# VH-VL binders against Protein ULTRAPETALA 1 (ULT1), part 29

Target 1, 237 residues: Protein ULTRAPETALA 1 (ULT1), of Arabidopsis thaliana (Mouse-ear cress) (q8gza8)
Amino acid sequence: MANNEGEMQCGSMLFKQEELQEMSGVNVGGDYVEVMCGCTSHRYGDAVARLRVFPTGDLEITCECTPGCDEDKLTPAAFEKHSGRETARKWKNNVWVIIGGEKVPLSKTVLLKYYNESSKKCSRSNRSQGAKVCHRDEFVGCNDCGKERRFRLRSRDECRLHHNAMGDPNWKCSDFPYDKITCEEEEERGSRKVYRGCTRSPSCKGCTSCVCFGCELCRFSECTCQTCVDFTSNVKA
Below, E stands for the ipSAE of ESMFold2; O stands for the ipSAE of ESMFold2 at other seeds; V2 stands for 0.75 times the mean of E and O plus 0.25 times the DockQ between their complexes.

## First folded at step 12 (VH-VL; framework fv_prolgolimab)

Design u5 (from t4 with heavy chain N105H; at its last look DockQ between E and O 0.23; V2 from the best seeds 0.00; counts 0 for: pae O 3.8 > 2)
Fold by ESMFold2 at other seeds, look of step 12:
Structure u5 (fold): chain C 237 residues (1-237), chain A 121 residues (1-121), chain B 106 residues (1-106)
Amino acid sequence: as target 1 above (237 residues)
Amino acid sequence: QVQLVQSGGGLVQPGGSLRLSCAASGFTFSDYAMYWVRQVPGKGLEWVSSISWSGGSTYYADSVKGRFAISRVNAKNTMYLQMNSLRAEDTAVYYCAKEYYRDSHEAFDIWGQGTLVTVSS
Amino acid sequence: QPVLTQPLSVSVALGQTARITCGGNNIGDYNVHWYQQKPGQAPVLVIYRDSNRPSGIPERFSGSNSGNTATLTISRAQAGDEADYYCQVWDVSTVVFGTGTKLTVL
């Protein structure tokens, strides 16, 4: 039975009890149904989160391992990408829920009912700003001269270069991976160091010095950014 | 030159054990997930196991769970497959493979040369 | 888990266009990858994520994926294209390969 979507105030009207049977983490809220969901990466492990389904057709995912980012809401596509997968309109088969102890892709569940209905009638509001994480450039100081050198953190390889340099107590300007330089090269002026090329979600309370693609051996154990927390928590799953 | 060089195959009896090795060169091994794929001679490809870049997550096909163990030593640029309690149906050429795109576990661009494992009495 | 069905064999005349299909329920919702395997050799990736070519793969190799069918297309078929071809998808926590197709160039 379908009610008017604009007037629906109770999540209990979204799905029949038997439609949610054996589904893990079901919570019926004021105007949504929430379930446990995740995305598996053979590279990084399972990322686990909570999916909210709204009568409007909106889908919101809140990462369970995101302390300090209380308002960090992701689309399923953004969650798939955040979990370390390249996204090309395939999140319906890569984001899963647990039914009867088994991972079941969203495409095989009733949870997309309202999303599919909304897609048939009109385009949904585009939402892109609040779910993206992009690390800023960071600096590593030379052990010999004290000059700081800029590291670009735009890819996993670049993040690993920075992570390894931060862990090297004898790191020197000559170890710089992007260019052949020495301690004789001038350090960037402090005013230019503000150009770090980092875009942050406004809802993320963030970290100041972490790699975007954390790992089991991340040297920034106190980092609370969503990407690092997700990878640390889910690489072992 | 990017390559994967395999070793450790051979003939074993049912119930026996064997360890396969896959040595990587020409790329930053610790940045990539790695995979084992097998092929019964004259038949198709079957995924066996995968391991995350750090070794923190491992995955197995149902047919080998509890008997096979994938591991890696990033300092040696080497991945291993420990095969225990081997059965006749495990007879195959085993390939190691590297994931293609560093942000995805979807495709495999570099494959080892293959190692034949034969399980027979 | 999805079952990826491929024809056992496909034949193409030299210089003509070959099409190799990979069938699966709603396979258009997956990223489909294609591999070429010549006798006694390891597979080689020829198409990834439905339609993209890795470096070194000629433009005569192309791919498409919609509905229940993904297709590998080889235009201007050459003798060197004779090989086995496999499609592949990733499904939640598993990797699934197609049944394989032997392409014969006549």
Scores: ipSAE 0.357, ipTM 0.701, lowest interface PAE 3.8, mean pLDDT 77
Fold by ESMFold2, look of step 12:
Structure u5 (fold): chain C 237 residues (1-237), chain A 121 residues (1-121), chain B 106 residues (1-106)
Amino acid sequence: as target 1 above (237 residues)
Amino acid sequence: QVQLVQSGGGLVQPGGSLRLSCAASGFTFSDYAMYWVRQVPGKGLEWVSSISWSGGSTYYADSVKGRFAISRVNAKNTMYLQMNSLRAEDTAVYYCAKEYYRDSHEAFDIWGQGTLVTVSS
Amino acid sequence: QPVLTQPLSVSVALGQTARITCGGNNIGDYNVHWYQQKPGQAPVLVIYRDSNRPSGIPERFSGSNSGNTATLTISRAQAGDEADYYCQVWDVSTVVFGTGTKLTVL
């Protein structure tokens, strides 16, 4: 007889129900488990986000400081940097979840099980479907419509388009065949836009504790993500 | 040049209150988190409290939660520690400190001169 | 409440090398910072993030951190190095200092 019911509450059999007991913000998706997480900077406060754990070993963090933004999918290391812990590089101990009302570092939880298994398989391997490094989004004002266009800086081509737009005082959204030719409120990353020094739209919303210091344009050279490197290289060119 | 100047210490009876001040100069005070660290004479250092750049977030050691309140007024370049319900074990030299910007705000590079607080019955 | 254990005292002869340890379970997984404190003075940051020196700290000061032990090393010890030394880590959202070590230069 099939008796054990505890297994049905762990999405896609990733974790047993008792392994997730007392964790805050648990949601089970089709192929992931999601929990509330955060990172503390005494300078900027607690940055709160949602962590998704996948059977592939991928870890994906969506920062709730700028709600509704799909572009905020970050690695834990990128989240640590965006939370103001730019040089710590200790995300396993600095990113926490809430268990029984207490902040518990990821390194002391079962949530790293699949990440750790995937890391062992990736040693001395050139295969990488792991976390992709990303840069914060950038915004450029359109001279034709007066709105800002969002540049996600996820590819070299997007970085070049942003670089060219920044260098053109008469830049127009119509110069680019892109579905996102205007900047809508929900596409802005308000907290990062605020801290980067961009012109802030009156409709921008954001969490002041979500900070990105990563790139030479933000005058910090500690950022080594490929998107940030691509951006600074393209801006300087 | 860069300085943290403290004031407000003294002798207080148990259950009493005291407010410490830490005045900053020589740097942009509003860009940094600030900290209180205390030291019982002849003993080691103990973190007490911290406050974010804007004052919007505060953090406390368990030993002082509910009794101490950290605050700042950026327009005056000054941080404060309001100490209530003081106990004998709160007797210490209190230092204010500035976060070290190169270290993800984990270490402290500028310290005040220290202020002695004595809680004695 | 993590405890960072340091020896109470360490002695070193002038010109020799002193080593001050900071012990903690898996301390190698933390960034360790070191402070020097002379009598009647505030602490001074001498090493940050295991092995880096702030501006103005002599190269005689160095640090390492692995496993369960972080170590502050002071080569060519001088009389002016006589002080108390503290290690410090960040633990999730709190600051933790070591128990402190009195360095005596003989």
Scores: ipSAE 0.565, ipTM 0.823, lowest interface PAE 1.8, mean pLDDT 76
ESMFold2 (binder alone), look of step 12: mean pLDDT 92; pTM 0.937

Design u6 (from t4 with light chain D29E; at its last look DockQ between E and O 0.69; V2 from the best seeds 0.64)
Fold by ESMFold2, look of step 12:
Structure u6 (fold): chain C 237 residues (1-237), chain A 121 residues (1-121), chain B 106 residues (1-106)
Amino acid sequence: as target 1 above (237 residues)
Amino acid sequence: QVQLVQSGGGLVQPGGSLRLSCAASGFTFSDYAMYWVRQVPGKGLEWVSSISWSGGSTYYADSVKGRFAISRVNAKNTMYLQMNSLRAEDTAVYYCAKEYYRDSNEAFDIWGQGTLVTVSS
Amino acid sequence: QPVLTQPLSVSVALGQTARITCGGNNIGEYNVHWYQQKPGQAPVLVIYRDSNRPSGIPERFSGSNSGNTATLTISRAQAGDEADYYCQVWDVSTVVFGTGTKLTVL
């Protein structure tokens, strides 16, 4: 059993004791919680198995319905099919656990918490592909000539390039990451500078108002610059 | 010709017993789960009990658990419902039914003709 | 166990479309089956798994299921469609029937 300081992601931290109360077959592993589960077919009877829940959102079922089963790990959908319910395709309602001596479908338990959280992360990724980035453009001045060069903050990579450039006291036009340029190149037109930063504060350096509303692409928790410190501080609030 | 033919109903006093029979023909009886569903005259359908293909697993509604026993004899193509400790609320038409092979765990395609059971003093 | 609530009765004119509902919390997460029962007869399966017809059921019978409501639709209603109709689901290890709807064809 790992303590909180020795293993930050151990199985004992997945669920509170109250959430697992009266569940049959609970076993807390190093990085999972295991419970007895099953699926019922009136034709074949109950298929009984063990369900493992991982913090990654993975769900693994080891079926005990037949001695000599060669499959060690099944998804819940595969287990539903294995139990003889091929056409149902409703595993959240058809796979059950025992709570207080009664069959309870997975959909009515806390056991799907991490699976559901993993699904939300996938949905956010898809929405991010269809949603606009909060940041517009920012500008970095050359140490040699003083000319400002435009950085497009549309992705994590582009945000990182700007972030690193702002932190470099010796940044020069030759360090520009989008094209090979020199100090001889003309400066970006002044009208484009109105696109900098978050809405309402185009002249705000580092624009702390963006931190709370979808600037996750610009978070670099390992960095000590003021923008990242502000992001980290605002997230904690 | 696929059919289920029922027998064994009648009038019985509270606390009494009856045994219902359901004889199958026209299909391989031992491939399927079988079911009992009842209907109080003028009322809706209520699932009562089911039995697995071999008879190895049985399931009951809470209202009859401990009082009713479902069984089958595959060599005779016949399912039974033993009803003990009968109550007035058990008065109903009892149907036997066969699971639908495309939805073997959920729906019923063949039903018997129904057998009336009356529990009255 | 879900509670499957159906209207007590529904009326439809000859040749018109009847809609019979089956209400339940998140019933769209279940497969819904429908039965027709004429007076003095055993039920007959008319729709399985929300929208599929068994062999011999006319195409004017259709079904849908989403959210909290499953619906049996009978287009071009005929006198012979007058019957009681029940929805049914599987719940974990039990079978649950709806309360039943009497369809009257006017």
Scores: ipSAE 0.638, ipTM 0.855, lowest interface PAE 1.5, mean pLDDT 79
Fold by ESMFold2 at other seeds, look of step 12:
Structure u6 (fold): chain C 237 residues (1-237), chain A 121 residues (1-121), chain B 106 residues (1-106)
Amino acid sequence: as target 1 above (237 residues)
Amino acid sequence: QVQLVQSGGGLVQPGGSLRLSCAASGFTFSDYAMYWVRQVPGKGLEWVSSISWSGGSTYYADSVKGRFAISRVNAKNTMYLQMNSLRAEDTAVYYCAKEYYRDSNEAFDIWGQGTLVTVSS
Amino acid sequence: QPVLTQPLSVSVALGQTARITCGGNNIGEYNVHWYQQKPGQAPVLVIYRDSNRPSGIPERFSGSNSGNTATLTISRAQAGDEADYYCQVWDVSTVVFGTGTKLTVL
């Protein structure tokens, strides 16, 4: 793979092999590590599923055997509720993985490493109290070659870089702000493009980032203008 | 009147077997997980076993796994604990308990009166 | 499994406030439940999920849980509050009880 700055972490680089040793159901994806997980209710029995861990700190659970799951992807908290633990609200200790044949809670595994790191960043950024600013990675296409380049919309400056790039009808790969590249550099693979990031909170449920056209329309970081709200609402589909 | 009435305790030799019963009344027995909790005289409470609403899932403390078997017959509103290969360490008062309906089966609101099991030569 | 350590005994003067602790590593990441057990009787649930009271439990009973310590608080202690008290948590797929505390009302 290309080792240029700004590329997404490969799934095999998220954890050392020793850290995943004896863990059941390990599958390493392009930008995630997946493991077998579950949650126990003495009333209903064990619910089993698959947990995906992302470098962004996002955690996604797909129900393998949980009846009545309407969504393909759940947060760990939602999985805990669907498993019959509605009032517990302690998913770090109630969702388990299998290590060496034994149930081990997520809180005692390395699997929460990126979630914990992302949670710290989100908490620091929420100084304004009562507003959660949502950011997503977006792609801008090169006018010359058509290749798409990833923009990280996680700060005021990064949102501005993307905003300006979208407003430039002649934007080219050489204008990429994160690294010095040309049209000859490889485009990010499609399997990685589906990863978009979300809010700075590790509990993000696929929120889109705030983007605006025209610099005077956008209040970066705390943007609540109707244009940004409308854009966010329209891209959720 | 919601209650759990226990029976089946007594004195038994090490290596012997005993079956405890817990009969429920005053609530819909088949809606709830049920539990066995024991208390060694002069000591604290220890969870022993639990069983799901249908009996399809059973859980055991490591200290009794492979020796004890929990079961239920919903038509009789009764839960059982089959205790095999008994040891002196199994001597205790055994309680049956019902999960608390306002909690996701972490706590217990209705308890039986307790049944003494003594394992001694 | 977590070891939930409680003091063996706690004494309180009539009408005063008793505090019974339940210690465990990061017990604040668990829901803590409390039971009262009088001699010759089965336990009675007095607090669930850290701080909630079941119906019929006097408002004098309250609970808290943070860090490494959960606490059952009994204000305006009465003679009838004299009993053994146990904390309890859910641990993955099992149930764990504390070591128990005898509360004596002087």
Scores: ipSAE 0.619, ipTM 0.847, lowest interface PAE 1.5, mean pLDDT 79
ESMFold2 (binder alone), look of step 12: mean pLDDT 92; pTM 0.938

## First folded at step 13 (VH-VL; framework fv_prolgolimab)

Design w1 (from t4 with light chain T94Y; at its last look DockQ between E and O 0.49; V2 from the best seeds 0.59)
Fold by ESMFold2, look of step 13:
Structure w1 (fold): chain C 237 residues (1-237), chain A 121 residues (1-121), chain B 106 residues (1-106)
Amino acid sequence: as target 1 above (237 residues)
Amino acid sequence: QVQLVQSGGGLVQPGGSLRLSCAASGFTFSDYAMYWVRQVPGKGLEWVSSISWSGGSTYYADSVKGRFAISRVNAKNTMYLQMNSLRAEDTAVYYCAKEYYRDSNEAFDIWGQGTLVTVSS
Amino acid sequence: QPVLTQPLSVSVALGQTARITCGGNNIGDYNVHWYQQKPGQAPVLVIYRDSNRPSGIPERFSGSNSGNTATLTISRAQAGDEADYYCQVWDVSYVVFGTGTKLTVL
């Protein structure tokens, strides 16, 4: 007998319509329900993504960041950490969805129904996302004139140039590694400080949802500055 | 020496405006979120506003949203709070604060000495 | 936003142990931070994420958090511990402080 298991396991069977009422970004997929979600860091801003809820209790988050973000499928805990809440470890309360225009933590929504049922009876293990790091542009101020100069952070060499500049209290415009400039050169446009390498549209405000707090790409074990020493000593844990 | 030095307080009438400043030294200002927290004399602490490391994201308590504007100039190591349409209930000591490096920006380790703002006829 | 309720005052004899509570609905599901504020001064962070001490805070300060109550514990209380104490949590995108407790060392 030919069965339509896809329709019997359709995402519309996971939650009643009224359970998802006023929730932003609802998309019903084959065997999941997807919603817009986020996590807030006052340091980096709001990280925004898509949360998929499965009948198995699995939860997957896919970042919809700028082209510089390579995160594909992430657990809620990994998303919380990626969003700049590295040590909080309270993803049920820190990852939010929008209901009626307001941020509502996952712990106060029906979206954890299947996760909670599965956690109560047995453990789940589903490694569906890798850890990927992307960096937006950063700025370093000249000691003489105070003008900020833009650094790309897309490769280890570029991150090293920025790291060295940040560690130099006497850094000047003449030390800029990309071009031979002086303090007479005009500072970066305000739009560049907002875009931070997000060039896919003139209205791009810079992507804080893909900014990772410290990583091996931008922290150097041979460096003695406090930031690198702290990162190196802490990453072992 | 890590330090936050505040200025810009004073007496203002209801409906008036005032701008607070917070100048930082002894740490890399542009690495951190910065905060304003206020305290009505004889009362407890209340979070007012926060600003991301770059200034690209700002957050406000509901009681001040639309009236207060937080900003920063990283090249000058300075954060500001522009307070407009002031009300009597805005009377407080205002502190600036720096996020604690080791705590995912949930807590604050360095505070300014406070600036009194008085809103009275 | 959660309401974090603290007792208005707590008294402790010199050399004894003081306990200051912070009550909130399921506060054990939050990270709780504690601040000390002496008269005329800015707050000082004394405990972060329930039980961790920042550098420079004496080992006499400790914290715990479970269920509906977080507790700041000050052992071997000294005269210099007399201050106001505030708990604080992060709630989604807001910072929330407790109502504050005045600790008196007798």
Scores: ipSAE 0.651, ipTM 0.858, lowest interface PAE 1.3, mean pLDDT 79
Fold by ESMFold2 at other seeds, look of step 13:
Structure w1 (fold): chain C 237 residues (1-237), chain A 121 residues (1-121), chain B 106 residues (1-106)
Amino acid sequence: as target 1 above (237 residues)
Amino acid sequence: QVQLVQSGGGLVQPGGSLRLSCAASGFTFSDYAMYWVRQVPGKGLEWVSSISWSGGSTYYADSVKGRFAISRVNAKNTMYLQMNSLRAEDTAVYYCAKEYYRDSNEAFDIWGQGTLVTVSS
Amino acid sequence: QPVLTQPLSVSVALGQTARITCGGNNIGDYNVHWYQQKPGQAPVLVIYRDSNRPSGIPERFSGSNSGNTATLTISRAQAGDEADYYCQVWDVSYVVFGTGTKLTVL
């Protein structure tokens, strides 16, 4: 079947309207459902934000009321910590939404449906040939020192970062997008490199929600889409 | 030495008002959330109210919402609980408490000595 | 708000191990804190975040939390351990205490 799931995906297909009834701040996007959320610290007060729920199981929180925030997107765990609950580490019960005027923790809502499904598949993958297909982590070598830096390819944005790095013949450690590093930082240990974020063959089937980048370099070498052709051409130039 | 010293309390009639005080010493009062917890004699502990470091946010148990008001004056290192429209069920020993800094404000490490409030005709 | 159910009383012989339970639906998904309260005194924090001891609390106090039950364990019980014990959780924006357990050291 052609790639029609992405073209037919709509946020309204994620939940029944009854399941979202009385939730504050509901916005049904093209491939997500967004709601108002928050986290309470008695020390600092309530932090308020917007939670986006994706069919991939991803959860993204945007808190524009946070002064000096260098990112618009937080995981629920990062949001819990950012709200002042640094050591609690119980975001499913500490991050809340408003239903019928009352604070309700995420764990008691339908909003974790896709996260829970994704999490179960991921956690079982190391013990068996699990049902979840995840895009594995990939490595990009520095042109100056030859050290390899780990890229996570879990989202379209992360895949674009990896694709851009592979297409840059002068890519260096200082170009690393996740943290400000130099060639002085230690390379990923060899024992850790065999763990790439999923348990599968070199071929990866977990990229249906991201842009395909480099079929010859990134397990999609047989892909003929224009994006892969462009990436392949850029890499070989 | 780190201390929370409480004052106030006593006998009041139903519908009356009373203000409890909790004076802090030995730590930087304005760094912490503060709490009121009560205990009916012979019964268990019940959280009553909380206040943020600046006093900008306040929280109440459902049983006291609209009747009790928590406040603090950081320059005086003192927290207060204004109790209005008192009922017989408000009879208890009232403790003030400080959040435990090592637990991201979920637990309490320092407690006041407690003061008895009796609501009786 | 959740109800944290504790047994009304627990007895332990001097030198033996006492276990005090705190029951709640999916309490393992919460951080559980424990307080000791002797008659006429304010509570004292003895365990925080399931299994950690504040400074000054003896190693014989320990805690665990999984499923529907959190447990405070007091090994080599001493006469001075005789007290009421309360579990406590944070629930969204509320503080919730357990029903309390009277520990008697025989």
Scores: ipSAE 0.609, ipTM 0.839, lowest interface PAE 1.6, mean pLDDT 79
ESMFold2 (binder alone), look of step 13: mean pLDDT 92; pTM 0.940

